# Miniprotein binders against q96jn8r1131to1294: the designs that were tried, part 70

Target 1, 164 residues: q96jn8r1131to1294
Amino acid sequence: TLEFLENHGKNILLSNGNRTATRVASYNQGIVVINQPLVPQLLVQVRIDFLNRQWTSSLVLGVITCAPERLNFPASACALKRAAWLLRGRGVFHNGLKICEKFGPNLDTCPEGTILGLRLDSSGGLHLHVNGVDQGVAVPDVPQPCHALVDLYGQCEQVTIVNP
Key: E = the ipSAE of ESMFold2; O = the ipSAE of OpenDDE; V2 = 0.75 times the mean of E and O plus 0.25 times the DockQ between their complexes.

## First folded at step 7 (miniprotein)

Design k2
Fold by ESMFold2-Fast, scan of step 7:
Structure k2 (fold): chain B 164 residues (1-164), chain A 96 residues (1-96)
Amino acid sequence: as target 1 above (164 residues)
Amino acid sequence: DELERKILEIIYRAFELVDKGELEEALELIVEAIRLAVENKDKDLLVWAIYIIANIAQELGDPELLEKVLELAEEAYELTKDPEIKKLIEYLEKDL
């Protein structure tokens, strides 16, 4: 069963058997990581449960290749030290640097109820799924093992893991 | 390592400034972090700081700064041989 790790950003509260993550303060310190490595053919999905329109930007999701169980999480995912590939707004970022300007829909505008998915294909390409629709390869040749990450940043204050 | 801790404090301070949109102040801090990482021969913190200065330069949209960051990344690759720096150089050489 997929769960969020109990090691997470300091503003996160886990509930629903560690399947729901809520950011209880501010706009940052909201990183959560899935408890199992993202292996090829595994589709990890989260649903956006609650958006606070006080903030402008919204959630970030992607993968990290460092071991997450004892990692000291920074205030935002873009500050992660090494080997992070992130989707933010319409951009694709590697270790905080924008490597693709325009990929998929704008994550800052996804409404409550949107289901976002991450999947590795057989060639190691990282795919984004939005409401069941594959957006294509955001990042080729992701190193393994890697771990799916969600940063409840800005507007996004709650997500829940959902089964495919 | 005492100097390693100091570099980390500077880097996290820089991220605080980036979150606030104070990119020029963040740039000053990252330049200092790079200097200290080179002084301390800390390859991991140097690689991280180079990625951060590249991101700040990219968000400032300053072509001269981006060119200087590319030169800095090339020098850092000679010092570290880190594949992440090699990848950064590829990103910066292509239309980023």
Scores: ipSAE 0.030, ipTM 0.444, lowest interface PAE 7.3, mean pLDDT 82

Design k20
Fold by ESMFold2-Fast, scan of step 7:
Structure k20 (fold): chain B 164 residues (1-164), chain A 96 residues (1-96)
Amino acid sequence: as target 1 above (164 residues)
Amino acid sequence: DELERKIEEIIYRAFNLVDKGELEEALELIVEAIRLAVENKDKDLLVWAIYIIANIAQELGDPELLEKVLELAEEAYELTKDPEIKKLIEYLEKDL
């Protein structure tokens, strides 16, 4: 079964069999990683459970290609250097550089209850799914193995893994 | 570290402004963050701030700014010896 890894950002508490992640402090230090590599055809989905509108921006999700089990996570996923392809707001980012201006909905405005999914297609393209709807290829030819990552940043204080 | 948190907050504010298309305000903030990161000898925040200012320069499409950012990245590489900055320099050189 899909779970969040026990190695996570220091402000995270895991519950519900490691399927729910809650950020219990501040606005950052909220990175979680799925316990299995994102292999082609696997759809990993999380539901936004709670938003705190004290903050302006919200969750980031994407993939990393480094091994996550003993990784010292930075305060924000956007500070990951070589190993990360991230969706933030409406942008697609590779290691802090924007590689696509507008892709999918604005993640900073997704309401509670939104289900966000990541999937690799058979050609290695990374897809974003929003409430079950495939938004298309955000990143072509993602290196493998890779691991799905969620950063409970800013407004997003809780997510839960949900099955397709 | 309270100063580290303040610098990080400035970088996040700049990042949000870039995402909103408010590039001039973002540029002002990220320049301040770079100055503070250098003064605080925080190599990780300096590297991150350099990436953000490079993004701003590319979005603005200003060749003079891009050249200045390249020079700034070269200085940051000498200070940090961070291979990510070296990779960024190579990436930015293609845009010139």
Scores: ipSAE 0.000, ipTM 0.213, lowest interface PAE 11.3, mean pLDDT 80

Design k21
Fold by ESMFold2-Fast, scan of step 7:
Structure k21 (fold): chain B 164 residues (1-164), chain A 96 residues (1-96)
Amino acid sequence: as target 1 above (164 residues)
Amino acid sequence: DELERKIEEIIYRAFELIDKGELEEALELIVEAIRLAVENKDKDLLVWAIYIIANIAQELGDPELLEKVLELAEEAYELTKDPEIKKLIEYLEKDL
């Protein structure tokens, strides 16, 4: 069973058997990580449950290649400077550096109920899925092992892991 | 190693400044971290610090700083032969 790790950003509260993450304060400190490595057959999906439109930016998702169990998370995923590949808005970021300007739909405009997925293909390419639609390869040759990460940043105050 | 600890402390202070949007102060700290990492011959901390300064440069949107960071990354690649630095050079070249 996929769950969020109990090591998470300090504004996160886990519920629903660690399958729902809620950011209970501010706009940041909302990083959560999936409890299993992202292996090629695994599709990890989260549903956007609640959006607070007081904020302009929304969730970030991606992968990290460092061990997450004891990681001391920064305030936002984009400040991770150790082995992170992230999708934010329309951009793709590696270790906080923007490496692609426009990939897939704008994540800042996804409504409540949107299901976002991450999957590795057999060649190590990281794919984004939006409501079941594969957006293509966002990042080629992701080092393994890696772990799926969601940053409940800005507008996005709650996500829930959903099965394929 | 006392220098390793000092470099890590500087980097974590820079993270705090980045989170607060104080990018110019963060830049000054990372430049010092790079200098100390080179002095200490710590390839891992050097690679980390180069990535951080590249991120600050991109956030500031300063083309002159980006060009200087590219030069630093090329020098770091000669010292480390680290494939992460090689990828960083590719990213930075596209932004110029």
Scores: ipSAE 0.019, ipTM 0.353, lowest interface PAE 7.6, mean pLDDT 80

Design k22
Fold by ESMFold2-Fast, scan of step 7:
Structure k22 (fold): chain B 164 residues (1-164), chain A 96 residues (1-96)
Amino acid sequence: as target 1 above (164 residues)
Amino acid sequence: DELERKIEEIIYRAFELMDKGELEEALELIVEAIRLAVENKDKDLLVWAIYIIANIAQELGDPELLEKVLELAEEAYELTKDPEIKKLIEYLEKDL
């Protein structure tokens, strides 16, 4: 069963058998990582449960290629260096640089109830799924092993892992 | 690389200070990380540290600090001629 790792950002509280992550303070320190490597064809999905509209930015999704079990997480996923490929707003980011200007929907405007998914295809392409719909390849040739990461940043204060 | 790990530790310690509201101390640590990365010609850590200090400056709402970060990135590019630092400068110029 997919679960969030117990190593997570310090503002996170895990519940529901480690399948729900809640950010209980501030706007940052909200990184969580899935307990299994993202292997080809595994679809990892999270549902947005609660949004606090006082903040302008929202949830970040992506993959990290370092071992997350011992990692001292930074305040924001955006501070991760070369080990992370991230989807934020409408952009795709690697090493702090925007490598694609407009991909998929704007993650800062997805409403509560939206289901976001990450999947690697057989060629190592990272796909974003939104409410079951494949948005295409956001990042080609992702290094493996990698792990699915969610940053409960800004507006997004709670997510829950859901089955496909 | 021992020094790479030490610089990374400094950066993570700066985030801890930011969470506690100790922003002045956090900035001092990031500046130290930048200095060490430059001395050791560690372009990856330099780019990362400059990105982090730019994010700190944006959170503080300090345009003068953002301008100083851009100047630092420009100086680093002049010294290293690293294309990745050049890309960071282009990114920062758009966000300013």
Scores: ipSAE 0.000, ipTM 0.199, lowest interface PAE 11.5, mean pLDDT 78

Design k23 (at its last look DockQ between E and O 0.05; V2 from the best seeds 0.00; counts 0 for: pae O 10.9 > 1.5, placed apart)
Fold by OpenDDE base, look of step 8:
Structure k23 (fold): chain B 164 residues (1-164), chain A 96 residues (1-96)
Amino acid sequence: as target 1 above (164 residues)
Amino acid sequence: DELERKIEEIIYRAFELEDKGELEEALELIVEAIRLAVENKDKDLLVWAIYIIANIAQELGDPELLEKVLELAEEAYELTKDPEIKKLIEYLEKDL
């Protein structure tokens, strides 16, 4: 069963059997990590449940290759400077450095109800899925094991893990 | 308005402490100001506070703190899209 780990950002409240993450304060401190590592062809998906238009940016998606249960989370995923591949806006970031300017849809403008997915292909390529549609390879070769990470940042105040 | 005034007062005090060389206490205050400014959507005060904390960090010469300041600045920029914060980020990156 896919769940968010108990080790999470300070402003996160887990519910629904740890399948729902809600940021209950401010605009940051909202990082969560999914318990099971990504394996080839496993599609991990989260649904954007609530957006707060008070803020401008939205959630960050990605993967980490360090041990998630021991990770000391920064206030935002943007501060992860090692073992992190992140999708923010339309950009792809590796350890804080933008490695791709334009990829897929702009995550900052995804409406409530959008289902975002991550999947590794057989070659280690990390794919983004949006409402079930493969947007292509965001990262061509991701080290394994890796865990899916969601940063409930800015507008994004709640997400829920959903099955394909 | 009342909260805005409070934030301003905190910023001013932090600034005074910085001037006196009481950098650690100044840092604590300015962090609080930043938090309040963000939550209250006080863009101008946020920009002001970000500059002050950057100054404090530079004066302390703490690389870890500077990195944290960059994080705050980046977050602030994402929230405000203020060109001044962008310039600050660029400036700080050159110092690292």
Scores: ipSAE 0.000, ipTM 0.233, lowest interface PAE 10.9, mean pLDDT 89
Fold by ESMFold2-Fast, scan of step 7:
Structure k23 (fold): chain B 164 residues (1-164), chain A 96 residues (1-96)
Amino acid sequence: as target 1 above (164 residues)
Amino acid sequence: DELERKIEEIIYRAFELEDKGELEEALELIVEAIRLAVENKDKDLLVWAIYIIANIAQELGDPELLEKVLELAEEAYELTKDPEIKKLIEYLEKDL
């Protein structure tokens, strides 16, 4: 079953059988990782449950290719300078470097109820799905194994894993 | 290893400076960390430090610094054969 790992950012509280993550303080320290590797064709989805409009930017999602179970997470996913591919706002980032300026919708403006998905295709391309719509390949040739990561940053204070 | 610990401390100090927006000071520390990582033949710390200097260069928006980072990345790829460095070279060649 898909769950968030018990190793997570300091401000995270897991509930609902580790399928809901809530950031209980500040705007950062909100990284969570899915417990199973993102294998080809597995669609991992989270729903945005609650947005706090006090903050400007919102959630970040992507993959890491290091073992997440004992990783010491930084305050923000963008501080991951190794083994990390992230979607933030409209940008695509590898190890903190912006490698694409505009991809898909602006994640900073997705409303509550939005379902965001990550999937690897058969060639190792990382796809973003938004409310069931495939946005295309954000990152080609992601190394495996890799793990889906969500950073409950800024506005996004709660997400829940949902089935396809 | 004592030198490895020293390099790691320099990298964390550079992170703190970058977080405060003190990019030039962060840059000087990362340059030192790269030199020490090469001397110590620590491939993992070298790759990490090079991605940090690339981040700083992109934030500064300095084309000359980005060209120097490309040169560093090419040298590091000869030393490490690390696939993340190979990707960095590809990004820099496309003018990130």
Scores: ipSAE 0.532, ipTM 0.793, lowest interface PAE 1.6, mean pLDDT 88
Fold by ESMFold2, look of step 8:
Structure k23 (fold): chain B 164 residues (1-164), chain A 96 residues (1-96)
Amino acid sequence: as target 1 above (164 residues)
Amino acid sequence: DELERKIEEIIYRAFELEDKGELEEALELIVEAIRLAVENKDKDLLVWAIYIIANIAQELGDPELLEKVLELAEEAYELTKDPEIKKLIEYLEKDL
C-alpha cells in the first residue's frame, strides 16, 4: 500500500494511515516521500487538500534516486544537492538547478482538489499527470530506482495519496 | 548559532524572491548569504546557496555573472570538498 515514509520534513504530521501529510508550521520543512519506488505500472497520485494563499509559491513534485529512509531532508526540496528531479512552478530542476523553464501547467496555480500524478514510462521517462491527464515527459531518462517526492511548500499545507 | 540562523533566513528570502521573479534582489541577498556562510564555515548552507546563485545566474543569462558564479563554486568546492559542487561546476561550464 502506498504511504508516505516516516522519514519526512520536520513540519510534517502524517495521518490517515500515513496517506495524508499536513504541514503544521511555517512555510517549509515539508518534504514527504512515497514508500515504494516508481515502476512503469505504478501511478503515484496525490490530491491537493488544502492551500493557504498567504504564501507566493506552492508545492514541489518530483523524484529522488537515493535511498530516502535515512536521508536528512533540507528545508526545501530545491536544496536537494543530489539525485533529485523536481517540478516547481512550470520549471524542471535537477539537483537544485533549473534544466527546463517550461513544462506542463504552473503548479503554483493548481487549486485545492487537483490530483497530481507521477509515473515512469518503459524508457525511464518521468510523466506528470494532472487530474488524470498525462502531461507528457518531464524528464526523459530518470535513473532507477527512484521514489516520488512531494514538498508541501508555501501555499500547500496538505496532500493525500489517492488511487488512480 | 544566531549567525547560522541569519544566514539561513537570508537564503530562504532569496529563494522566495527568485520565485517571484525579483532576480536582482534575490542575487543581492544570495551573494551576502554566500559571503557569510564562507566566513562562518557553514558548509551545508554554502552548498545550498551556491546552487541558488547558479540558478539565478542562468535565469539572467549574463555571461559575466556566470563566470563569477563559477569562481564562487570553485571556492566552495575547495572549502567543502562536496562532489555535488564539482558536478555543478562541470554543468555550468557546459553552458559557457
Scores: ipSAE 0.011, ipTM 0.315, lowest interface PAE 9.2, mean pLDDT 84
ESMFold2 (binder alone), look of step 8: mean pLDDT 80; pTM 0.767

Design k24 (at its last look DockQ between E and O 0.03; V2 from the best seeds 0.00; counts 0 for: pae O 9.1 > 1.5, pTM O .786 < .8, placed apart)
Fold by ESMFold2-Fast, scan of step 7:
Structure k24 (fold): chain B 164 residues (1-164), chain A 96 residues (1-96)
Amino acid sequence: as target 1 above (164 residues)
Amino acid sequence: DELERKIEEIIYRAFELVEKGELEEALELIVEAIRLAVENKDKDLLVWAIYIIANIAQELGDPELLEKVLELAEEAYELTKDPEIKKLIEYLEKDL
């Protein structure tokens, strides 16, 4: 079964059998990683449970290729040293460099209840799903193994893993 | 390694300045970090630092700086053979 790894950002509290992640302080230090590699056709989904409108930016989703089990997480996913492909706002980023200006909906404006999904296709393309709708290939040729990551940044203070 | 820790601290400070929009100060720090990473032969820190200077160049929109970063990335690829640097070269070539 899919769970968040016990290794996570310092402001995270896991509950609900490690399927719910809550950021209990500040706006950062909220990185969580799924407990198994993102293999082709596996759809990993999280639901936005709680948004704090005090902050302007919101959650970040993506994949990392480094081993997450004992990783010392930085304050935000954008500061990960190597290697990370992230969806933030409407942009697609590789190691902090914007590689696509506008992809899918603006993640900073997704409301509570939104279900966001990550999936690799058979060719290694990373797909974003929003409320069950495939947004297309955000990143081609993602190296494997890779791990799905959620950064509960800014507005997003709680997410829960949901089954398809 | 004491040097590796110092280089990592400089890179992280540069990243924080980028997040604050202090691009000119970030550029000065990251250039120094790149020099040290090359001298110390730390390929991982070099790749990280080069992505940060590329981000700074992209945000500044300076064609001369983008060209210099492309040259730097090409040199780093010869040194590291890192596939992420190869991808960076492709991104930068599209920008030019």
Scores: ipSAE 0.484, ipTM 0.778, lowest interface PAE 1.9, mean pLDDT 87
Fold by OpenDDE base, look of step 8:
Structure k24 (fold): chain B 164 residues (1-164), chain A 96 residues (1-96)
Amino acid sequence: as target 1 above (164 residues)
Amino acid sequence: DELERKIEEIIYRAFELVEKGELEEALELIVEAIRLAVENKDKDLLVWAIYIIANIAQELGDPELLEKVLELAEEAYELTKDPEIKKLIEYLEKDL
């Protein structure tokens, strides 16, 4: 069963069998990590449940290749400078550096109800799925094992893990 | 955009400094990022940077610094008229 780990950002409250993450304060400190590592062809999906329009930026999606249970989370995923591949807006970031300027839809403008997915292909390529539609390879070769990470940042105040 | 990339790099460098406990230096970098964002008329980066400096100021626990951050945010709002910046200001004021 896919769940968020108990090790999470300090503004996160887990519910629904740890399948729902809610940021209950401020605009940051909202990092969560999914318990099971990504394996080829496993589609991990989260649904944007609630957006707070007080902020502009929204959630960050990505993967980490370090041990998630031991990770000391910064206030924002943007501060992860190692073992991190992140999707923010339309950009792809590796260890804090933008490696792609325009990829897929703008995550900052995804409405409530949008289902975002991550999937590794057989070649280690990390795919982004939006409402079940493969948006392509965001990262061509991701080390394994890796864990899906969601940063409930800015507008994004709640997400839920959903099955395909 | 080259300038956009530069701004982002500055922000990420600031994050590194924050993790090292070098909050004052981080603040300086973010202020620079804000200036560059204003010059480039990049509202998104500007707002992001303001969030960061606000967070840094809060971490420092310096009320005077928070006031300075508010002033900076207000200036940014005057320049951009971005309603999100206004909302952030309101948020920060409630936090003080």
Scores: ipSAE 0.012, ipTM 0.227, lowest interface PAE 9.1, mean pLDDT 86
Fold by ESMFold2, look of step 8:
Structure k24 (fold): chain B 164 residues (1-164), chain A 96 residues (1-96)
Amino acid sequence: as target 1 above (164 residues)
Amino acid sequence: DELERKIEEIIYRAFELVEKGELEEALELIVEAIRLAVENKDKDLLVWAIYIIANIAQELGDPELLEKVLELAEEAYELTKDPEIKKLIEYLEKDL
């Protein structure tokens, strides 16, 4: 069963059998990681439950390739110093370096109810899905094993793991 | 420690400035963060700061600046021996 790990950002409260993450303070410290590594071809999805539109920036979605159970998470996922591949806005980032300028829709404009998915293809390519629609390969060669990560940043105050 | 947290805040602020397009101010901050990370011998923050200055150089689109950042990355590798710096060098070399 997919759940968010108990090792998470300091401002996160887990509920709903650890399938729902809520940022309960501030605008950051909201990193959560799904407990099982991605399995090739298996879609992992979260729904955006609640947004606070006072901010222009929203959640970050991606993967980490190191073991997440004992990581010391920074205040923001974009501050992860290694082993991270992140989708933010329309950009794709590796450890703070933008490696693709424009990919998929702008995550900062996704409304409440949007279902975002991550899937590894057979070649190790990381795909983004938006409301069930494959947006193509964001990162062509992600090292495995890797875990899905969500940073409940800025606008994004709650997400829930949903079944495909 | 307190200096480590200060350095992290400077790096994060530089990242925010990059996202706003204020690249010259971001560059000034990240150069200071690099200096402090070297002085404090904080290898993880140095690696992160090098990634950020590389992003700034990409945004500016200046080939001479990219070459200087590559030299800085090589120096950072010598100081840290961190394999993530080798990955960064690979990314930067394809921008040549």
Scores: ipSAE 0.062, ipTM 0.464, lowest interface PAE 6.0, mean pLDDT 85
ESMFold2 (binder alone), look of step 8: mean pLDDT 80; pTM 0.765

Design k25
Fold by ESMFold2-Fast, scan of step 7:
Structure k25 (fold): chain B 164 residues (1-164), chain A 96 residues (1-96)
Amino acid sequence: as target 1 above (164 residues)
Amino acid sequence: DELERKIEEIIYRAFELVNKGELEEALELIVEAIRLAVENKDKDLLVWAIYIIANIAQELGDPELLEKVLELAEEAYELTKDPEIKKLIEYLEKDL
């Protein structure tokens, strides 16, 4: 059973058996990580439950290759210095550098109810799934082990892990 | 977008310098990132840059850096009138 780790950003409250993450304050400190490594063919999915439109940007999805139980999370995933591949807005980022201009939908405009998924293929390619539709390879050759990360930034105040 | 990538690189570099204790160099880079966003009239990049810098400053808990970030956010609000920046200013003021 997939769950969010108990090590998370300080504004996060976990509920529903650690399958729902709620950011209870501000716009940041909302990083959560899935408790199991993202192994090839495992599809990890989260549903956007609640958007607060006082903010303009929204959630970030990605992977990290560090052991997440001992990480001191920064206020925003964009500040991660080490081994992070992130999907933000329309772009794909590696350690803060944009490596792709337009990939998939704009994450800042996905509505409540959208289901976002991450999956590794057999070659280590990271795929984004949107409402069940594979968007293709966002990042090739992701090192393993890696862990799926969600940053409940800005508008996105709640997500829930959902089964495929 | 090459400009967006350049600003992101500058912000990331500034974060590294802060962690090394090189605060003067970090502040210079932060100022450059804000200047580039302003010169290119990219309101979204400016808002994003202020948020990232504020998050870094808050995480480090350095009162001098937090004060400088607040000054930059106030200047950015004057230039953009962006509601997101106004909310950020209110949030930062609580920490100071």
Scores: ipSAE 0.000, ipTM 0.177, lowest interface PAE 13.9, mean pLDDT 77

Design k26
Fold by ESMFold2-Fast, scan of step 7:
Parts: sequence; structure tokens; C-alpha cells
Structure k26 (fold): chain B 164 residues (1-164), chain A 96 residues (1-96)
Amino acid sequence: as target 1 above (164 residues)
Amino acid sequence: DELERKIEEIIYRAFELVQKGELEEALELIVEAIRLAVENKDKDLLVWAIYIIANIAQELGDPELLEKVLELAEEAYELTKDPEIKKLIEYLEKDL
């Protein structure tokens, strides 16, 4: 069963058998990682449970290729300078650098109840799924092993892992 | 701490301006946030603010600003010993 790792950002509280992550303070320090590697065809999905509209930007999701169990998480996933491929707003980022301007929907505008998914295809392409709809390949040739990451940044204060 | 919350709000606003491409306005805010974070001895906020100013400097491509940001990052590393700042310094040095 998929769960969030107990190693997470400082402001995270895990509940519901480590399947719900809540950011209990501020707008940052909200990184969580799935407990198993993202292997080809595994669809990892999270539902946006709660948005605090005091903030204007929202969650970031993607993959890291470093071992997450003992990683000292920075304040924001975008501060990861090694081994990180991230989707934020409409951009695709690799190790803090924007590599694509517009991919998929704007993640800053997804409402509560949105289900966001990450999946690797058989060729190592990273796909974003939004409410069950495949947005296409955001990143080709992701190195293995990699781990799905969600940064509960800004508006997004709670997510829950949901099964397909 | 009320001051800590105010610093955090300034950093948040600066980051939002970066996302909107308003880099000069973001730079003014983040410089003030760094000053306040140093005075308040808030290492976590300082680390995040240094990351944001580094992104602004890189996006603007101003070599003088990049050098000053590298100096700020080195000072922040001395104050915090945070490994993310050390990685950022190494990354910024490649651009100079």
C-alpha cells in the first residue's frame, strides 16, 4: 500500500495511516514523499483536500532520484538543486531550473477535490494525470530509481493518497 | 513571533512576484526580508530568502548582482551551516 514516508518537511503532520498529509503552519516546509519507488505504470495519485486562499500559489509535485528516507528537506521543493524534476504552476523544473514554460493545467488554480497523478511510462517518461486525464509526457527519460514527491506549498494545506 | 510572521509574509510576496515575472519588485522585497531575517536570527527564513534572491539574480542575468548574491549566500552559510546553501553556492559559482 502506498503511504507517505515519515521523513517529511517540518510543517507536515501525517494521519489516516500515513495516507493524509497536512501542513499545519506557514506556507512552506511541506514536502512529502511516497514510500515506494515510482516504477513504470504505477499511478500515484493525491487528492487536494484543503486550500487556504490566503496564499496565491499552490502545490508542486514531481520526482526525486535521491534516497528520500534521510533527506534533509529544504523549505520548498524548488530549492532542491540535485536530482529533482518538478511541476509548479505551468512550468517544468529540473534541479531548480525551468525547462518548460507551459505544460498541462496551471497547478496554482486546481480546486479542492482535484486528483493529481504521476506515472512513468515504459520508456521512462513522466506523465501528469489530472482527474484521471493523462496530460502527456512532462519529462522524458527520468533516471531510476525515482520517488514521487508532493510539496504542500502555499494554498495547498492537505492532500490524501487515493487509489485508482 | 509577530516579526517572524511579517518576514515570512514579505518572502511569500517576493516569491509570488518572481512567479509573475516582476523581478525588480521581487528583488526589493527579498533584500528587505534577508535584512530582517538576519536581525531576527531566523535561520530557516534566511535560507529560503537566499534561495529566492539567487533565483532572481540568475533570471536577471546581472553579473554584478550574481556576485553580490554569492557573497550573501556565503555569509548565510556561515550563519546557518545549512547544506542547501552550500549546494546553492556551488551552483551559482558555475554561472560566474
Scores: ipSAE 0.005, ipTM 0.241, lowest interface PAE 10.6, mean pLDDT 80

Design k27
Fold by ESMFold2-Fast, scan of step 7:
Structure k27 (fold): chain B 164 residues (1-164), chain A 96 residues (1-96)
Amino acid sequence: as target 1 above (164 residues)
Amino acid sequence: DELERKIEEIIYRAFELVMKGELEEALELIVEAIRLAVENKDKDLLVWAIYIIANIAQELGDPELLEKVLELAEEAYELTKDPEIKKLIEYLEKDL
């Protein structure tokens, strides 16, 4: 079954059989990674459980191509020193550089209960799903193997993996 | 390791100050983190600090902060010749 890896940001507490991640302090140090590689057609979904609106930005969602089991996570996904493709706000970022200005809905405004999904298509294109709706290809031709990542940054203090 | 941890602590404190709206004090801390990374000859920490501060500046959309970050990135590029910093400089220059 899909779970969050036990290697995670230092402010994270895992519960519910490692299927719920809670950020218990501050606004950062909240990176979690799914325990299985994101293979084509696997849909990984998380539900936003709790938002603290004292913060401006919210969760970041994406993939990394480095092995996550022993990775020393930085404070924010935007500071990852390895190959990363991230969805933040309305932007698409590769290794900290914005490569797309507007893609899908603004992740900073998604309410509690929103279900966000990541899926690779058969050609390696990374798709974002929002409440079951495919937003299209955010990143073409993602290298394999890659791993789905959620950064419980800012407003987003809790997410839970949900099955299709 | 110990110095790396100390630099990370300074960056985290800078984040807190940014969230409190105390941008000048945050910039002073980040500049100090950059100096320590340069002294430690840790190119990875230097690049990381520059990307973090650039992302904060982008998130806030503050023209003065963006200008200061551009100056820091240009200095970091002269020290490291890192192609990722060069790309960041090009990106920041477009955000005029």
Scores: ipSAE 0.000, ipTM 0.175, lowest interface PAE 12.9, mean pLDDT 78

